# VH-VL binders against q8ixk2r445to577: the designs that were tried, part 66

Target 1, 133 residues: q8ixk2r445to577
Amino acid sequence: FFGMLQNKGLTDYCFDYNPPDENQIVGHQVILYLCHGMGQNQFFEYTSQKEIRYNTHQPEGCIAVEAGMDTLIMHLCEETAPENQKFILQEDGSLFHEQSKKCVQAARKESSDSFVPLLRDCTNSDHQKWFFK

## First folded at step 21 (VH-VL)

Design oo6
Fold by OpenDDE, fold request of step 22:
Structure oo6 (fold): chain C 133 residues (1-133), chain A 120 residues (1-120), chain B 107 residues (1-107)
Amino acid sequence: as target 1 above (133 residues)
Amino acid sequence: EVTLKESGPALVKPTQTLTLTCTFSGFSLSTSGVGVGWIRQPPGKALEWLANIYWRDTKYYNPSLKNRLTISKDTSKNQVVLTMTNMDPVDTATYYCARIPYGDYYFDYWGQGTMVTVSS
Amino acid sequence: DIQMTQSPSSLSASVGDRVTITCLASQDISNFLAWYQQKPGKAPKLLIYDASSLESGVPSRFSGSGSGTDYTLTISSLQPEDFATYYCQQHDNRPLTFGGGTKVEIK
């Protein structure tokens, strides 16, 4: 699966990544923004290694969850996907992070009108359901 | 200032189609991420969600009424239209349109509502 | 569909009272819960969204709390203008559903 990764509950919002430096794409947080499909910042791929890959740049980035964090951070992809980069996109649309046993949920960033994907306890929330478009 | 206002017939006969128009100002159904929804309330009863439409023309309907509802927008006129077919006296209610912020499912600004009576 | 059960259906209170209204969801709604105030002959007014976020312009005496399936609207000190009907609404899943309402009447 590839393309815009769109949330069901937060209508017409998609995964979005805009690193400050195109030559240094890792270490920043993935956010949610209005789906527009323009450029490379909303193009992601779900791979057979269970990665959410940001492969429009070289070297390729993969979404990871760092220890003790609930945010999604861009790391470099590896030949063998590390445990903190493995996600299961379920048939019902839930995006499950294997290591934390949490689900990715569209959430409002504190004290703002911005949105981010965060790890939360898994529920049947529309905000935890995602699809490629 | 955000405002919404419903317009349409106050009286509809059974089996006829109801057409309601929501005219709004203070925001636009363009690339802002907002939406507009319709909610109704029978006299003395609770609220019932009907349908949503968003800036990208994404539409959602209450499944219990889906086959009877059509929602559309005219961005250039700042209008949203709801049609409901095969009206019945049980559909008598105050109909509201309301703004949806940031692609969400709640309503932050409401119109004053328009009372629709279905009667022979 | 998610059922929203409000309690109580009605209550009587006096100015200055602390008022608590409960909303129970039939499943975990992940804090996606809104509260509205409605006065007779008027449209609902948004008070709280995301379970505890106070809408702009709403007095601070209104607060929301809860998690999972159980949520509460609290009015710390009831004012004369607060006598109205209050509704909860889950904004977690489609179809969107409202509670049955709680009428706050003057004692």
Scores: ipSAE 0.926, ipTM 0.961, lowest interface PAE 0.5, mean pLDDT 96
Fold by ESMFold2, fold request of step 22:
Structure oo6 (fold): chain C 133 residues (1-133), chain A 120 residues (1-120), chain B 107 residues (1-107)
Amino acid sequence: as target 1 above (133 residues)
Amino acid sequence: EVTLKESGPALVKPTQTLTLTCTFSGFSLSTSGVGVGWIRQPPGKALEWLANIYWRDTKYYNPSLKNRLTISKDTSKNQVVLTMTNMDPVDTATYYCARIPYGDYYFDYWGQGTMVTVSS
Amino acid sequence: DIQMTQSPSSLSASVGDRVTITCLASQDISNFLAWYQQKPGKAPKLLIYDASSLESGVPSRFSGSGSGTDYTLTISSLQPEDFATYYCQQHDNRPLTFGGGTKVEIK
């Protein structure tokens, strides 16, 4: 799948990656932002290796969750996907991180106006359901 | 400051169609990630969600009333309209419109409500 | 559909008392829970969203807590203006559903 990865429970919000330095795409957090489809910040590829790739520039970025963390961070993609970069997009729309055994949820940053995807215990929440458009 | 106000008939006969208009100010549905929803409250009873509409025209309806409800917006007039067909005395309630601050499902500002009575 | 069960349905308390209202969801709602206050003849007012986040302008004597299926609204020191009916609402899944309400009476 390739396109904008949208949340069901947070209407019209998409995965967004906007690194401050486009020549240094590693180490920054993926956010959620109003879906607009403009530019390259909201386009991701879900691959047969179960990666979520940010592939608008080279080198390509792959979303990862580091051990013990709940944030989605950009890493470099590798020929064989590391375990911390594997997500299962299930038929019910849940986005499961196999290594952590947790699901991606749309979450508010504190009491702010900002939203991010975070790992949480899996539930049937609309906020844990995702789809490509 | 955010305000919403409901308008429409106070009395409706059974089988008629109810049309309610929410007129709002202090925000816009043309440029924000905001929505407007409708909620009703029968006398002495709890709140019941009816429908939501969001700034990009995404719409959600309570499935228990799905075939009876239509929600639409006119962004040039800062209005949202709810239409409910085949009114029955059990639909007697105060009808509220309310703002949804993000794409979420909760309501941060409510109108005063308008009482709609359905009787012969 | 997620059923929201509020308890108690009503209570009476004195000014200054701590008041606790419970909301039970029929499934895990991942802290997507709002609380509203409704005074007689008035529209509901948002108090809390995301289970524990206090809406701006709401007095700090109101707090929300809980997780999973069990959620609580607490008024730490009841004031005369807190006479109202309180509703919980899950904002986790469609359709959106409300609790039956808790009427708080000041004695």
Scores: ipSAE 0.748, ipTM 0.907, lowest interface PAE 1.1, mean pLDDT 92
Fold by ESMFold2, fold request of step 22:
Structure oo6 (fold): chain C 133 residues (1-133), chain A 120 residues (1-120), chain B 107 residues (1-107)
Amino acid sequence: as target 1 above (133 residues)
Amino acid sequence: EVTLKESGPALVKPTQTLTLTCTFSGFSLSTSGVGVGWIRQPPGKALEWLANIYWRDTKYYNPSLKNRLTISKDTSKNQVVLTMTNMDPVDTATYYCARIPYGDYYFDYWGQGTMVTVSS
Amino acid sequence: DIQMTQSPSSLSASVGDRVTITCLASQDISNFLAWYQQKPGKAPKLLIYDASSLESGVPSRFSGSGSGTDYTLTISSLQPEDFATYYCQQHDNRPLTFGGGTKVEIK
């Protein structure tokens, strides 16, 4: 699957990656932003290795969650996907992080007008449902 | 200042189609991440969600109304229109339009409401 | 569909009282709960979203709490303008559903 990764419960919001230094794509947090499809910040690929790749840039980035954390951050992709970069996009749209056994949810960032994807206990929430378009 | 106002007929006969217009100001559906929804409240009773429309024309309907609802927008006029077919006396209610922030499912600004009575 | 059950359906209280209203969802709604205040003849007004986030311009005596299926609206010191009906609404899943309301009246 390739395109804008959209949230069901936060209508027209997409995964977005906009690192502050365009020459350092590693280590910054993935956010949610209004889907617009302009530029390269909102295009991701879900691979057969269960990665969510930011592949409009070289070297390619893969979304990861570090042990004990709940934030989605950019790592470099590896030839064989490490466990912390594996997400199962289930048929119901839930996005399950295999290593942590948690699901990706759209969440408001700390009483702000900003939104981020975070790991949370899995529920049937529309805010835990994702699709490509 | 965000405002919404409902307009339409106060009296509708059974089986007729109701058309309601929400006219709003202080925000736009053309470039905003917001939406507009319709909610009704029968006299003395709880609120019931009807439909949402968002700035990119995504639409959601209450499935219990069995395709009786159609929602549309005219962004140049700052209007949202709801139609509801085959009206019945049980549909007598105050009808509200309301703004939806951030693409979510809750309503931060509401119109004053318009009372619609369905009777012979 | 997610059923929302409010308790109590009505209550009587005096100015200055602490008031709590509960809302029970038929499934985990992941803190996606809103509270509205409605005065007679008026439209609902948003108080709380995301279970505990206070809407701009809403007095700080209003607060929301809870998780999973159980949620509470608290008014820490009831004021004359707070006598109204309060509704919860889950904003977790479609279809959107409201609680039956809690009418707060003068004792």
Scores: ipSAE 0.752, ipTM 0.906, lowest interface PAE 1.0, mean pLDDT 92
Fold by OpenDDE, fold request of step 22:
Structure oo6 (fold): chain C 133 residues (1-133), chain A 120 residues (1-120), chain B 107 residues (1-107)
Amino acid sequence: as target 1 above (133 residues)
Amino acid sequence: EVTLKESGPALVKPTQTLTLTCTFSGFSLSTSGVGVGWIRQPPGKALEWLANIYWRDTKYYNPSLKNRLTISKDTSKNQVVLTMTNMDPVDTATYYCARIPYGDYYFDYWGQGTMVTVSS
Amino acid sequence: DIQMTQSPSSLSASVGDRVTITCLASQDISNFLAWYQQKPGKAPKLLIYDASSLESGVPSRFSGSGSGTDYTLTISSLQPEDFATYYCQQHDNRPLTFGGGTKVEIK
């Protein structure tokens, strides 16, 4: 699967990544933004290694969850996907992070009009359901 | 200032189609990420969600209304239109349109509502 | 569909009273819960969203709390203008659903 990764509950919002330096794409947080499909900031791929890959740049980035965190951070992809980069995009649209055993949920940043994907306890929330478009 | 206003017939006969128009100002359904929804309230009763439409023309309907609803928007006129077919006396209610912020599912600004009576 | 059950359906209170209204969802709605105030002949007014976020312009005496399936609207000190009907609404899952309402009347 590839393309814009769109949330069901947060209507017309997609995974978005725009690193400040195109030559250093890792270390920043993936956010949610209005789906527009322009450029390369909203193009992701779900791979057979269970990665959510940011593959429009070289070297390729893979979304990871750092220890003790609930945010999605861009790391470099590795030949063998590390445990903290493994996600299961389930049939019902839920995006499950294997290591934390939590689901990716569209969430509002506190006291903000910005949105981010965060790890939360898995529910049947529309905000935890995602699809490629 | 955000405002919404519902307009349409106050009286509809059974089996007829209701067409309501929501005219709004203070925001746009072009690229802002917002939406507009319709909610109704029978006299003395609770609220019922009907349909949502968003800036990208994404539409959602209450499945309990068995495909009786059609929602559309005219961004240039700042209008959202709701049609409801096969009206019945049970559909008698005050109909509201309301703004949806940030692609969400709640309503932060409401119109004053328009009373629609379905009667022979 | 998610059922929203409000309690009580009505209550009587005096100015200055602490008022608590509860809303129970039939499933976990992940804090996606809104509260509205409605006065007779008027449209609902948004008070709280995301369970505890106060809408701009709403007095601080209103607060929302809860998690999972159980949520509460609290009016710390009831004012004369607060006598109205209050509704909860889950904004987590389609179809969107409202509670049955709680009428706050003057004692």
Scores: ipSAE 0.925, ipTM 0.961, lowest interface PAE 0.5, mean pLDDT 96
Fold by ESMFold2, fold request of step 22:
Structure oo6 (fold): chain C 133 residues (1-133), chain A 120 residues (1-120), chain B 107 residues (1-107)
Amino acid sequence: as target 1 above (133 residues)
Amino acid sequence: EVTLKESGPALVKPTQTLTLTCTFSGFSLSTSGVGVGWIRQPPGKALEWLANIYWRDTKYYNPSLKNRLTISKDTSKNQVVLTMTNMDPVDTATYYCARIPYGDYYFDYWGQGTMVTVSS
Amino acid sequence: DIQMTQSPSSLSASVGDRVTITCLASQDISNFLAWYQQKPGKAPKLLIYDASSLESGVPSRFSGSGSGTDYTLTISSLQPEDFATYYCQQHDNRPLTFGGGTKVEIK
């Protein structure tokens, strides 16, 4: 799958990656932003290795969750996908992080007007459902 | 200041089509992430969700009523229109339009409501 | 569809009382729960979203709590203007569903 990764329960919001330094894409948090399809910030690829790749920039980034954390951050992709970069996009739209045994949910950043994807215990929430467009 | 106001007929006959207009001010459906929804409340009874429309024209309908409902918007007039076909006396209710923040499913500002009676 | 069950259907209370209203969801709704106040002849007014977040301008005597399937609205010291019907609404899944309401009346 390739395109904008959208949330079902937070209508017209997409995965977005906008690192402050275009030459250093590693280590920053993936956010949710209004879907617009402009520039390179909202295009991701779901690969056969179960990666979510940010591949509109070189070197390519892969979304990861570090052990014990719930935030989605950008790492460099590797030839063999590390366990912390593996996500299962299920038929029901849930996005399961295999290592953590948790699902990606659209979440409000601490009473702000900003939104991010975070790992949470898996539920049937529309806010845990994702699709490519 | 955000306001919404419903307009339409107070009385319809069974089988007729109801058309309701929500006119709003203090926000625009060109504004990022907002939407407008319709909710009804029969006299003395609980609230029932009908439909949502969002700023990029994404639409959701209550599946129990989907074949009867159509929602649309006219962004230039700050209006949202709900059409409900094949009205029945059980559809007698106060109809509200309400604003939806951030693409979510809850309603932060409501119109005053308009009472629609369906009778022969 | 997620069924929302409110308890009690009505209650009587005096000014100054602590009032607690319960909302049960038929499945885990991940804290996506809103509370509304509706006075007679008026539209509902949003009090709380995300189970516990107070809407701007809502008095601090209102609070929301709970998780999973069980949620509570609390009014810490009931005021004359708080006599109304209160509704919960899950904003977790479509279709959007409301509780049956709790009417708070003067004792």
Scores: ipSAE 0.735, ipTM 0.901, lowest interface PAE 1.0, mean pLDDT 92

Design oo6
Fold by OpenDDE, look of step 21:
Structure oo6 (fold): chain C 133 residues (1-133), chain A 120 residues (1-120), chain B 107 residues (1-107)
Amino acid sequence: as target 1 above (133 residues)
Amino acid sequence: EVTLKESGPALVKPTQTLTLTCTFSGFSLSTSGVGVGWIRQPPGKALEWLANIYWRDTKYYNPSLKNRLTISKDTSKNQVVLTMTNMDPVDTATYYCARIPYGDYYFDYWGQGTMVTVSS
Amino acid sequence: DIQMTQSPSSLSASVGDRVTITCLASQDISNFLAWYQQKPGKAPKLLIYDASSLESGVPSRFSGSGSGTDYTLTISSLQPEDFATYYCQQHDNRPLTFGGGTKVEIK
């Protein structure tokens, strides 16, 4: 699966990654932004290694969850996907993080009109449903 | 200032089609993430969601009424139209249109509502 | 569909009273809950979204709390203009659903 990773509950919002330096793509937080399909900022791939890959440049980036965090951070992809980079995109649209046993949920940042994907307890929330478009 | 106003017939006969128009100002459906929804309220009863439409023409309907509902927009006129077929006396209610922010599912600005009575 | 159950259906209170209204969802709605105020013959007015976020312009005496399936609207000190019917609405899943309402009447 590849393309824009769009949320069901937060209408017309997609995974978005725009690092300050295109030559240094790791270490920043993945956000949600209105789906526009322009450029590579919203192009992701779900791989057979259960990675959510950002492959705009080499080396490729993979979404990871750092210890104790609920945010999605871009790391470098590895030949063998580490445990903190493994996700299960289930048939019902839920995006499950294996290591934390939590689901990715579209959420509003506090005191802002910005949105981010956050790890939360898994529910039947439309905000935890994702699909590639 | 954001404002919405519903317009349409106050009286509809059973089996006829209701057409309501929401005219708004202070915002545009060309604005990313913005939507407009319809909600109705029978006299003395609770609120019922009908349909949403968003800036990219994404549409959602209440499944219980989906086959009877059509929502559309004219961005240039700042209007949203709701049609509801096969009206019945049970559909008698005040119909509201309301703005939806940020692609969300709640309503931050409401029209005053228009009362629609279905009667022979 | 998610059912929203409000309690009580009605209550009587006096100016200055602390008022609490409860909304129970049939499933976990992940804090995606809105509260509205409606006065007779008027449209609903948004008070709170995301369970606890106060809408701009709404008095600070209004607050929302809760998690999972259980949510509450609190009016810390009831004012004369607060006598109205209040509705909760889950904004987590389609179809969107509202509670049955709570009428706050003057004692």
Scores: ipSAE 0.908, ipTM 0.957, lowest interface PAE 0.5, mean pLDDT 96

